# Designs tried in a protein design chat: VHH binders against o75319. Part 230

Target 1, 181 residues: o75319
Amino acid sequence: GNHIPERWKDYLPVGQRMPGTRFIAFKVPLQKSFEKKLAPEECFSPLDLFNKIREQNEELGLIIDLTYTQRYYKPEDLPETVPYLKIFTVGHQVPDDETIFKFKHAVNGFLKENKDNDKLIGVHCTHGLNRTGYLICRYLIDVEGVRPDDAIELFNRCRGHCLERQNYIEDLQNGPIRKNW

## First folded at step 14 (VHH)

Design tg123 (framework vhh_etentamig_d1)
Fold by ESMFold2-Fast, scan of step 14:
Structure tg123 (fold): chain B 181 residues (1-181), chain A 121 residues (1-121)
Amino acid sequence: as target 1 above (181 residues)
Amino acid sequence: EVQLLESGGGLVQPGGSLRLSCAASGFTFSNYAMSWVRQAPGKGPEWVSGISYSGGRTYYADSVKGRFTISRDNSKNTLYLQMNSLRAEDTAVYYCAKGLWPTNRDYFDHRGQGTLVTVSS
């Protein structure tokens, strides 16, 4: 069904670019069939996503979709010029090493191929917060050598919401570095 | 071990120009934002300019906007600051700083030893 995800309306649609990185985080866009359940100011379609990013004078070069469903929007709802990557990630539990590896590989590949531009990697789960914040922070910590608390604080400020899941925060602060390559 | 080594400072007359360089090693330079921070004699540190990891975005303090240009060469692991139309108030030790956020000095992980810039007749 076309029910709005729980608490989806509680979150800012799009955060700000995380300075010093190519990341921007947002909540899941909802295709037109969901709009009958939303007020005009609550709508956040794939088109709305690209308009909001353009309003920040930014450009998406990749979307990484971490939701464990395909019901919210289809890749065909995105511009053909923007690559789309689906990494099925179960909510509530810390992403497994295979998922972390896939995310790191996608980010590293994008950066290698886009070193001559400033296009962004857009990352989202349902709320653009817990799975999204975990994987972005995990990348910054493991690959870029960022201190965990600095990565978390940067994500929280730019997303406009703080990571909520204590198990995710605990793993980022005290868990092992995942060196998958 | 992160190392940052600044160079290019010196004595210059008001209205003159200098180009500062910072050689970086011990980390993947192309993955980090970089900043220039200065400290004038007897004053606290002042953030001057920042640049995104790719060089696609640059940021400047109002005091230097239009006069200074920050740039980077990721193939050489080097950060630059082109300083034009120098003023007496630009006199300071200039530090290269590694950080996550180019506009927030509180997130600088490391800074170099500094290079002295003196603007005087």
Scores: ipSAE 0.000, ipTM 0.140, lowest interface PAE 15.6, mean pLDDT 85

Design tg124 (framework vhh_etentamig_d1)
Fold by ESMFold2-Fast, scan of step 14:
Structure tg124 (fold): chain B 181 residues (1-181), chain A 121 residues (1-121)
Amino acid sequence: as target 1 above (181 residues)
Amino acid sequence: EVQLLESGGGLVQPGGSLRLSCAASGFTFSNYAMSWVRQAPGKGPEWVSGISYSGGRTYYADSVKGRFTISRDNSKNTLYLQMNSLRAEDTAVYYCAKDYWPSHRSLFDPRGQGTLVTVSS
């Protein structure tokens, strides 16, 4: 069957909510067909995701999937009450302005519609680290006015792993602010 | 319930130093930015300094930059403000605050009594 993504087992499944925000980051959940290749303690299915979020006394209101594939799980594996948004991103490259705009628009729309609750925006790529951390930090810097190093430190602390891609970090620290909203 | 207890204020001569402390409880201290805000007699509150959740980034108002140093000890749930080269205009009640952003004052919501700093000969 399905091949486990490289280094996927090296990362914690779910981070903590980023304080002052509605964001929580996690690695890609793997549907049941992957379980034969995993020890019980390594399993992280869509169901496991929701159980781990509930264990933190949190609730998901939106999932943003940044992977370039639908191979790992299907939207149908998620509760129908939780909106799912796919934003196809290629790894290694800094996301383009169109991708950044789409991410910002989705986040702003969610926040408008969810003013009266405390539901979270769950964001993931394959490892829930580089593309995920970049787009969350880009939102915090461009929309919320957070200083780049503060956004990066907050993400790293809450995810439990540091952003690894130097080009992503350099863009966040020294790149232009993208005015979208 | 968020509880903040400021201490370390007192009377000091111009050019002197004081170290303020803020003991925090009722929330996960290491997950939040923290700020120092002061209020001089007859004036509104003024943000003076902020620190990121990890302590890795610090921010200062222009009026205190180079003279004050903010720091935190997450193992003790304590925030500090080292104040050097104090001036008469630093006279105020100093409050610590849980903040969303270390670089900006998003909300002034003091939970404690504050600590009075008087700079006078």
Scores: ipSAE 0.000, ipTM 0.133, lowest interface PAE 14.7, mean pLDDT 86

Design tg125 (framework vhh_etentamig_d1)
Fold by ESMFold2-Fast, scan of step 14:
Structure tg125 (fold): chain B 181 residues (1-181), chain A 121 residues (1-121)
Amino acid sequence: as target 1 above (181 residues)
Amino acid sequence: EVQLLESGGGLVQPGGSLRLSCAASGFTFSNYAMSWVRQAPGKGPEWVSGISYSGGRTYYADSVKGRFTISRDNSKNTLYLQMNSLRAEDTAVYYCAKEIWPSGRSYFDLRGQGTLVTVSS
C-alpha cells in the first residue's frame, strides 16, 4: 500500500556527511504513489534524495537499504550509476552478526574500489535512525576503533536526530566487538 | 593535508606538572575526536586520553585517571593535555592523534613528530 510509514514525517530527509568517514544517513525515499498523502514540502522521492545530496556538494557511490520491505521505492528509480545493496534488517531487534558482517563487507568493498574518489555510502532504514545508526556506529567502533559514545555523538549530530532505541545504544556501548569484517 | 604539531614537553621532577599542546591544521578540527598517545622507551604505543569533537566527553587510560586532563579549544584548533602528579613511568614521547580510538587496537594514526616528556630526579 501507499501508507506513509509511522512517524516518517518527524525526521529530516537527509543528514550531513559524517566527517572523517564516507557515510551519509537518510530516511527511506518514497516513490510517486505516496505523494498524494504528502504536502509538497514533505515529499522525499529518490529524485529528491539525489537533489539534496547534490545541494550539499556531495555524490552518492552506493546506497545500502536496511528496510525489511521493498514497497517504498524501486531500485530502478535510482540512477544506473549508483549501486544498490539490500540488506533485509528487522526493526526493533539489534541486528544479528550475519547482518553486521554483510554491512561491514559492503562498506569495505566500496572503500577498496573507491580509493581515488570521495563518493559517499548512503545508508537508510525507514527513519534513517535506529538500524542505520546502529550499523554505521558498529562499523566505526569495530573497524575504525572509535569509542562508542563518540560514534553515537557523531552520528546523532550529523543525522540531526538522536538514536532512540536503548537496546541498540546499550549494545554499542557494552556489547562485544564483532571481528568478522 | 593533516598536520599535527605537539609541544610543551620537557624534563620535570616526580610530582611535577606539564601542559602539552597540539596545533592542528589541514582539516576541520571541530569535526573530529582527538587523542593523546604515548610511547615509552623500549615499549609499544599506549593510548592515554581522548576527547569528543565537541569537548563534551573525555576518556582516560586507568594509568592516568585523576592526574591528567584532556581539553580542546576549537576556536584555536588546539588540543591540550594537562599532566599533574607526574611519575617516572609517564616518561615517553607524547603524540597527538586525529580520530583514533586505540582500545583493543595495536596501531595508531599519528601525524605529529611528538613531544618528549622525561620525569626524573
Scores: ipSAE 0.000, ipTM 0.146, lowest interface PAE 16.3, mean pLDDT 85

Design tg126 (framework vhh_etentamig_d1)
Fold by ESMFold2-Fast, scan of step 14:
Formats: sequence, structure tokens, C-alpha cells
Structure tg126 (fold): chain B 181 residues (1-181), chain A 121 residues (1-121)
Amino acid sequence: as target 1 above (181 residues)
Amino acid sequence: EVQLLESGGGLVQPGGSLRLSCAASGFTFSNYAMSWVRQAPGKGPEWVSGISYSGGRTYYADSVKGRFTISRDNSKNTLYLQMNSLRAEDTAVYYCAKDLWSTHRGYFDYRGQGTLVTVSS
């Protein structure tokens, strides 16, 4: 259905590019059928996403969708030039090793193929915060060797909202490095 | 207040060596990656070398690889650049730069006042 996700309106649509990385985080775009329940200034369609990214002088090269549903928008609502990857990720629980591995594999593949450009990896869940922030920070810690507190601070600052789930934060700070390859 | 103070620059002959130092204060030095950036007369800034927070990873521009060695002493809050086999094209003001990150990313939030290195006969 056309039900707006709980608290979706409370979050900034798109964060800023995370400096030193290719990541940008945002909340889930909502296709036109949802706009009947939104004021004009609350609308955030796939088209609005790309317009806001361009306003920052950035360009998306990949979208990773972490939501556990397909009801918010369709891949066909995105430009054909931008690859779309769906990783069904359940909220509340720390993502499992298989999910972490799929995320890392997609990011590494994108970076290898995009060495000669500056295109971004866009990552979202429903609010673009907890699952999104966890997987981005997990990648930075495990693959790039960033200190956990640095990764979390950068994500929070660039997203404009702080990671809310304490179990996610605890795993990032004190959990084991996932050696998925 | 973050402060970065470079020293060790001077006039040196081609093929010679110099060691630059950067004394850091106002932040927890051991938590951040550090870099050396240079700017030659009439040119834009060029990143030269970077080092992770622990010193465990080092990075070099192709123009200096094999000739320059970056190192750090976290107990003294000091960054170093050992420059060997110096060439005329190494002539520049050398700046110490604090990275935003604990690993080298090339995003600098603070830069020192610089120290001049002139390679000439």
C-alpha cells in the first residue's frame, strides 16, 4: 500500500557525501502513488533523489537498497544508467555475515570498476540511518581499517542524524572484524 | 586549537637529503592519519605522502616513491619526512596536514604554515 513509513517524515531526505569515501546515505524514495499523503515540500521521489544529488554537484553510480520490502519504489523508477542492488535486510537485528559479505562484495566491485570517475554509492534503508549506517561503517572498519568511532562520527555528521540502535553501535565499536573473504 | 609546526627545510644540492619534522598539538595526534602536501612556485598543491594513525600503513605519490619515507612518533606528537635523492622538481613549500580520518583519505581539516625546500646548485 500507500502507507508512509513510520517516522519517515522526521528524517532529512539526503545526507552529504562522506568525505574520503564514495558513500552517500538517504532515506527511501517514495514513488508518485505516495504523494497523495504528502505535502509538496515532503515529497521525495526517485526523481527528487537524483535532483538533490545533482544540487550537491555529485553523481550516483550505484544504489544499494537495504529495505525488506519492494512497495516504496521500483527499479524502473531509476535511470537505466544507475545499477540497483537489493539486499533484503531485516531491521533491529545486527545484519548477519551473509548480508555484510554481499554489501562488501558490491562496494568492492563498484570501486574496482569506477577507479577513473568520482561517482557515488548511494545506500538506503527505510530511514537511511540504522541498517544503512551500520553497513557503511562496517565496510569502513573491516575493509578500509577506519577506527569505529571515526566511522560512526563521520556517518552521523554527513547523514545529519545519529545512529539510534545501541546494539548496532556496540557491534561496530567492540564486535569482531568480519573476514568475509 | 590544532597547531602544526613544520621545520627542517632549506637549500640542498640535487642528490642530497633532508629530514622534515612537524610538531603537532591541540588534538590527540595518535588518533589521526597525517600527510605531507607540497606546493611548488606557480603550481597547485600536490599530495606527497600519508601515514595511518598507528604508523602501520604508509602511502606515497608515484613522484616520490622509493625516495621519500614518511614516519611518526606518537609519543612525541611528531610527523617526519625523510627525503633522499632530491631533484630540482622537489622544490616546494612542504605542509604538514591532519587528515579527518585515522586512515589516509586525503581529506585535510588542518594544515601547517609550511617549510621551504629548495633543491638547487
Scores: ipSAE 0.000, ipTM 0.203, lowest interface PAE 14.3, mean pLDDT 88

Design tg127 (framework vhh_etentamig_d1)
Fold by ESMFold2-Fast, scan of step 14:
Structure tg127 (fold): chain B 181 residues (1-181), chain A 122 residues (1-122)
Amino acid sequence: as target 1 above (181 residues)
Amino acid sequence: EVQLLESGGGLVQPGGSLRLSCAASGFTFSNYAMSWVRQAPGKGPEWVSGISYSGGRTYYADSVKGRFTISRDNSKNTLYLQMNSLRAEDTAVYYCAKSLWPTHRSYYFDYRGQGTLVTVSS
């Protein structure tokens, strides 16, 4: 039910925009019903997310939710003007090719439709770290031709936390480039 | 200056009804989501209901769903809460809140005005 995700409090709510990209990563926002289990300074609601993005002088144009659950918040908790995309991803395993393709397709579509503005693509999983960092880095490597170590370093620096899953890091560094189909 | 003026509170018997109003000024009312928040004696604030800027989406706390109806009239800059089947536990000061964004699930509202007291008792 309203159980706080394991280690959720250990992570910064929102990272910084990744320079040279349209990406910003954050941990999952928690709706009002979770706040009774949190100190005021630990709260991170959907509204808190948008306030923190504004404090950085940025604006969200799309949210991609990678969690395998709908219990943390509802799309209806977000501004009506911000598109929301759910891509159900299982934690611990490297995302499959279909999931990678869906992520790339969503990002490419957003960039095509938003070429005349500077709005950001917000990406989150539960902690905004492993699944989030993997898919962002995979996009940068496969689509933008960024070197794997450079993509990982950029993500880690901007998120304020390093990717933790060794299988994800290994796949990014040594795995095959996924071609779009 | 943002101003929110609540009215319509009063003493009502259990099972009764009340309609609260909130007159808004100092901002473009039709561009903002609005909420009702209540605070019972000795308790923290509780979000009750929210409505999108257009009125197209409405949301309710489980404690009031099916009994309360939120609505708005953008031509009159007025927010409403129709409260039916009132219970003793609905006794609280009710505040009209302007959301900073069109979201309905956050502590961070502009609590403007003194609220309106609703007492459910015989």
Scores: ipSAE 0.000, ipTM 0.112, lowest interface PAE 16.0, mean pLDDT 85

Design tg128 (framework vhh_etentamig_d1)
Fold by ESMFold2-Fast, scan of step 14:
Structure tg128 (fold): chain B 181 residues (1-181), chain A 120 residues (1-120)
Amino acid sequence: as target 1 above (181 residues)
Amino acid sequence: EVQLLESGGGLVQPGGSLRLSCAASGFTFSNYAMSWVRQAPGKGPEWVSGISYSGGRTYYADSVKGRFTISRDNSKNTLYLQMNSLRAEDTAVYYCAKLWPTHRSYFDYRGQGTLVTVSS
């Protein structure tokens, strides 16, 4: 249905740009049909997302949607000038190698095409925390050579919330490096 | 436009030291992680060292760990690489790079580089 995702109100709508990267993380925007269940200060529509990014003097160049549903908003709710990529991920389990590779490939492609600008890659799952934080950190560790604890700390600080899933944290800290296919 | 200007290279004997500098302009230096990448004659590029935006975290390739120290001065928009106990295999052109999400792409936005030759 049309129900607000569990605990969605508990999280900040959008984090800050992660310094040294092109990433910014946020929780899933909710289209107008959800607003009747929200106080004005709780609303976070696709329009609200772009307004909040602009308030930080940033600009989105790509949105990567990690949710396993289209019920929260439609790509048509986004400005046509911002590319949208859907990577279906199931919560709770560490994303598989195919999902990790797809994420890395999308990020690398965006960055090659956007060398001459400073546009951001916006990444979200339902809460913009566990799947989002895992894939961003996995990218930083595997591709950029960032130490796991540094990647996690940077994400937590910029998102304003700590990664919650212990299996995700354990995989980032002690799991194998996922090389490209 | 991102501009990176490397300096400090030269001829040095094995066991010697050099300090490389990179002057950055065209972007907010303090918001970006930075790297040093080198290319030895006839070989592909090799990532050497990286530093977080604040300077609080550093990381190194196994080949240079314990010998090289990366640092930055955000007030001067400058990146440094202190190289000690230099070996013949450290001979390369050294490039400063805005940290690209893939080490394979470090080559695309660097300057001319600075040549380091370690020879007796």
Scores: ipSAE 0.000, ipTM 0.141, lowest interface PAE 15.1, mean pLDDT 84

Design tg129 (framework vhh_etentamig_d1)
Fold by ESMFold2-Fast, scan of step 14:
Structure tg129 (fold): chain B 181 residues (1-181), chain A 122 residues (1-122)
Amino acid sequence: as target 1 above (181 residues)
Amino acid sequence: EVQLLESGGGLVQPGGSLRLSCAASGFTFSNYAMSWVRQAPGKGPEWVSGISYSGGRTYYADSVKGRFTISRDNSKNTLYLQMNSLRAEDTAVYYCAKGSLWPTHRSYFDYRGQGTLVTVSS
């Protein structure tokens, strides 16, 4: 289907680049067929995503799609020059170690290949909040050594919305550091 | 150029009400979260309230929750703050800010307007 995800309209389309990192978070873009259920100011297509990134004087070099569906948009809706990575994640549950390691591997690979530019890693789930925020914060804590509360605060501030899932927050604050990746 | 023009401040007695407005220009207002920030005399800035780009989500500082209501009219590029049950401690210059719901000293205060003074006294 063509129905809008629950609460999708309530979230800011694109956050700001997280300072000191290459991350930018956003909610899932919706292909043109969804626009008949949206007011003009609510539309957020793949094209709209790239326009909003350009308005911030930023450029995407990678999109990581964390949704458990392909119904919202197709990789073919994105510019061919921007790599697309799908990591299927189920909502509500803290992502498993395999998912965390896949995310870390993709980020590290991108950063190694993009040392000489300032292109961003765009990360999204349905709302660009819980799964997205968890994996970005997990990377900052485990790989970059950022304190959990600082990582969460930075994400919340730049996304424009706070992480909502208490189990995700508790895992970030009190869970084990996963350095085996 | 981002421009934010606050209005609606004034002198009011404790328990009274005021409605603040912020007229926005120079950006696509409907695409951005907006917030209200205040600065009391001799104190640092305090975040008061934030609203999502569509108006579907609102957030409030504990000090104003239940008394203040943030809203927006995207067709008019205008942000509002309805302030009820005003207290002496609410006395401050009120600024609107573009961007995330939790503005910081580094970013969002650079987009604040001239502010509007609210004085609560009797």
Scores: ipSAE 0.000, ipTM 0.145, lowest interface PAE 15.5, mean pLDDT 85

Design tg13 (framework vhh_etentamig_d1)
Fold by ESMFold2-Fast, scan of step 14:
Structure tg13 (fold): chain B 181 residues (1-181), chain A 121 residues (1-121)
Amino acid sequence: as target 1 above (181 residues)
Amino acid sequence: EVQLLESGGGLVQPGGSLRLSCAASGFTFSYYAMSWVRQAPGKGPEWVSGISYSGGRTYYADSVKGRFTISRDNSKNTLYLQMNSLRAEDTAVYYCAKSLWPTHRSYFDYRGQGTLVTVSS
């Protein structure tokens, strides 16, 4: 059913743009059918997402959805002008090399096609934290050559919540660079 | 206290070569990406090239790709830019910049006074 994801209310809806990058992270938007279980101030629909990003004087050019479900909202709930990409990513486990490759390929393709604008890549999982933070940090480390601790600190600060999964943090800090992308 | 000291600029004829150096101090050089940024008279700053903290990744503006090579020596806290096949449009003051990322999207901190490169007969 229309059950609110566990702990979803505990997280800030949208973080800040990560300075020096095109990334912005947020928790999963919930379609209108979920609103009966939410107070007005708790609502975070696809429309609310775009309103909050506009309030930051930013514009989305791509949404990457890392959830392993389609139950929270549909691509049709998004503005027609914003591309939507689904990468089914299993929670709890460090994303596999195929998932990392797909994410890197999508980001690089977007950046190449959007050299003439400053539109953002919006990334979310259920809470916009662990899978989201891992893949953004992995991109910064592997592609941009950012030090792992700096990538994690930047993500945590801009998201407004710290990465929670120790296995994800350990892989980012001490794991191998994934060069296949 | 972060210090960056650029050197190696000068007058060179079209088609010539120059090697720029940047001596860094006051921070752990091997922990940061580094970039070269130039500013021609009457123009805004243009990012030229960037290198990752380890030296394992390099990036170039389209205007210099194939002609310029960025490198670093972490044991000497020194950044380099080898400039070949120089053109009149390469005339600019060249600045060394500490950066979080080695790309044009980075914020550039601690630029020194720069070194002037003039390409002219």
Scores: ipSAE 0.012, ipTM 0.415, lowest interface PAE 8.5, mean pLDDT 89
Fold by OpenDDE, second read of step 15:
Structure tg13 (fold): chain B 181 residues (1-181), chain A 121 residues (1-121)
Amino acid sequence: as target 1 above (181 residues)
Amino acid sequence: EVQLLESGGGLVQPGGSLRLSCAASGFTFSYYAMSWVRQAPGKGPEWVSGISYSGGRTYYADSVKGRFTISRDNSKNTLYLQMNSLRAEDTAVYYCAKSLWPTHRSYFDYRGQGTLVTVSS
């Protein structure tokens, strides 16, 4: 259906680039069919996403969609020049090792192929916060060796919202390193 | 292990020029934006300049804009800072840094040991 996700309006549509990384987080863009249920200022479509990214003088090179549904927008709504990757990720629970591995693999693949540009990896779930934040932080911690608190703080600051799920935070801070390759 | 090794510092007269280099290792250099920061005696760290992954975008503090030029050679894993029209107030230890905070430019995940730049007549 075309119902607006719960609390979707409460979150900033697009965060800022995470310095020292290629990541930018945003909430899920909604296709045109959702617009009738939104005030004009609340609308955030795939087109709006790219406009907002451009306003930041950035460019998306990859979109990783972590939502567990396909009802929000279609890959066809995106420019052909921007690869789209779906990683079905269940909400509220810490992503499993397979999901984490898929994410890491996708990121590493992108980085290998995009050494010569400044394009970003756009990551989103529904709100672009919890699942998104966890996987980005998990990558920074496991692959880049970033201190967990630093990773979390960086994400929170750049996203403009803080990770909300204690199980995610706890796992990031105290959980084991997951497989990278 | 991430390593950043700065070089090129020294004594120079006001109006002079220096070129700093930073050799990076222990991470994929071309994946990340880099920055120069400096710390003058008795002062806190100051962000000087930043450069994007490929070098396509450059950023400068107002204090150095028009005088300093940041660049990088990803094939050599090296970051550069060309400093022209140097002033006494540019005297500081200059650090190569992997930046963590664009809006809080004092936060970095890694930085080198620094190279001293002294501008004096």
Scores: ipSAE 0.027, ipTM 0.268, lowest interface PAE 7.3, mean pLDDT 91

Design tg130 (framework vhh_etentamig_d1)
Fold by ESMFold2-Fast, scan of step 14:
Structure tg130 (fold): chain B 181 residues (1-181), chain A 121 residues (1-121)
Amino acid sequence: as target 1 above (181 residues)
Amino acid sequence: EVQLLESGGGLVQPGGSLRLSCAASGFTFSNYAMSWVRQAPGKGPEWVSGISYSGGRTYYADSVKGRFTISRDNSKNTLYLQMNSLRAEDTAVYYCAKDLWGTSRPYFDYRGQGTLVTVSS
């Protein structure tokens, strides 16, 4: 199957860097095999991702892929110089503590190893919105001490789309801080 | 609109002390982490210190740790930086910034002219 993910065309390809952080969010890039089903202006390949990041005068240092599939693109479609981390995350459910821990550990490790540069952590799920926004906001709340509403507002503004899943929003606002660091 | 008004700078001798203040308006001060950033003549901005929205957590650059203390008064919408044991290297314009703390390389959004601190004999 070479079908475009549902509603994928409804979302901006790449958001803006979230100020005060190293995060940038985007929707899943689609490898060349999908381009036959897309108009030129709809294409968003791994190459297009890096071109759009460069157009913002930014540079990716890590990609965290939260999709539950490998069908959209392969790690080998990315530049060899950019580390790629896959965290298989099921949609619709709030990510479990193990997933949250893996995300936090990857972010902390990247920041520790990249103190001498300004490279970004690129995070995506299928639409770059719900799972992506949840994990970024969870990190900001639990690790950086940001107020939940401030984290959500910052993500929504920089992504250009608001978090849609009410269970994710409720967990961020009212759920416990995850001590799984 | 967001306004940040820095004050308290001046000329001080090495080993002296100064207390900087930043009066914030145009946003809900208690909802945001705050930072102090400085820029020495001819240099880029350098993050100095950060404080969480509640004041419960603080961070310092290694160059100022043990000498500077960041604090806030949310009832007055005011951020402070107590600077002790000042050195010539601390000479800079100091800005307060509304932003996140605890990142390896935070981006700043600072307003106003800042306040000049000159440490010289």
Scores: ipSAE 0.000, ipTM 0.126, lowest interface PAE 16.4, mean pLDDT 85

Design tg131 (framework vhh_etentamig_d1)
Fold by ESMFold2-Fast, scan of step 14:
Structure tg131 (fold): chain B 181 residues (1-181), chain A 121 residues (1-121)
Amino acid sequence: as target 1 above (181 residues)
Amino acid sequence: EVQLLESGGGLVQPGGSLRLSCAASGFTFSNYAMSWVRQAPGKGPEWVSGISYSGGRTYYADSVKGRFTISRDNSKNTLYLQMNSLRAEDTAVYYCAKDLYPTHRSWFDYRGQGTLVTVSS
C-alpha cells in the first residue's frame, strides 16, 4: 500500500548538515505513487530530497537507508551516481551491535574514499529521527570521541527535532562504547 | 586554508596566572569544537581542554580541572585559556587545535605555531 507513514508529515523533510561532520539527516522520501495523498507542499520525493540538498549548497555522496521496508521508494528512484546502502533496522529497539558495526564500516569507508571532496552522507529512517539520530550519535561518540550530550545536542539542533525514544537516549548517554566488533 | 595563531605565553612564577589566546581564520570558527593541547620538554603532546562549537560545553584534563578555564568568542574567531594557580609541571608549548568535538580523541592536526609557557621561580 501507498499509505503515508504515521506522523511522517509532522517532521521537516531535511535537516541541516551537522557542522564538523559529513552527516545530514532526513525523513524517508516517498515515491511518486504517494503524491495522490499529499498536498503539493507536503511532497518529498527522492527528486525533492536532492533539490533540497542542493538548495543548501551541499551534495550527497552516499545514502544510508535504515528502514525495515522498501515500500517507500526503490534505489532505482535515486540518481545512479549516488551510492545507496540498505541497513535493515527494526524500529523501537536500540540497534544491535552488528547493525552499529555495519553503519560504522560504511561511514569509515565513505570517508576514506572521499578525502578529496566535501560530499555528505545522507542518513534516514522513516522519520529521520530515532534510528537515524541514534546511529549518527553512536558513530560520533564511539569513533570521533564526542561526549554523548554534545552529539545528541548537535543532532537535535541540525535535524530540527529532538530524539524521542528514551531507550535510545539512555543507551547513548550511559551505554558501553561499541568498539570494533 | 586553516590558520591558528596562539599568543599570551611567557615566564610566570608558581601560583601565577596567564591567559592564552588563539586567533582562528580560514574556516567557519563557530562550526567547530576547539581544543588546547600542550607539549612539555621531552614529552609527548597532552590534551588540556576542549570547548564545544557553541561554548555551551567545556572539558578539562584531570591535571588542570579547577585551575584552567577555556572560553571562546565566536564573533571574534578567538579561543582563550585562562590559566590560574600555575605549577612547574604546566611548563609546555601550548597549541590550539581545530576539532570536530571537544575531546582529545577527536582533535585534528590543525595546530598553530604554539606559545611557550614557562613556570619557574
Scores: ipSAE 0.000, ipTM 0.134, lowest interface PAE 15.8, mean pLDDT 85

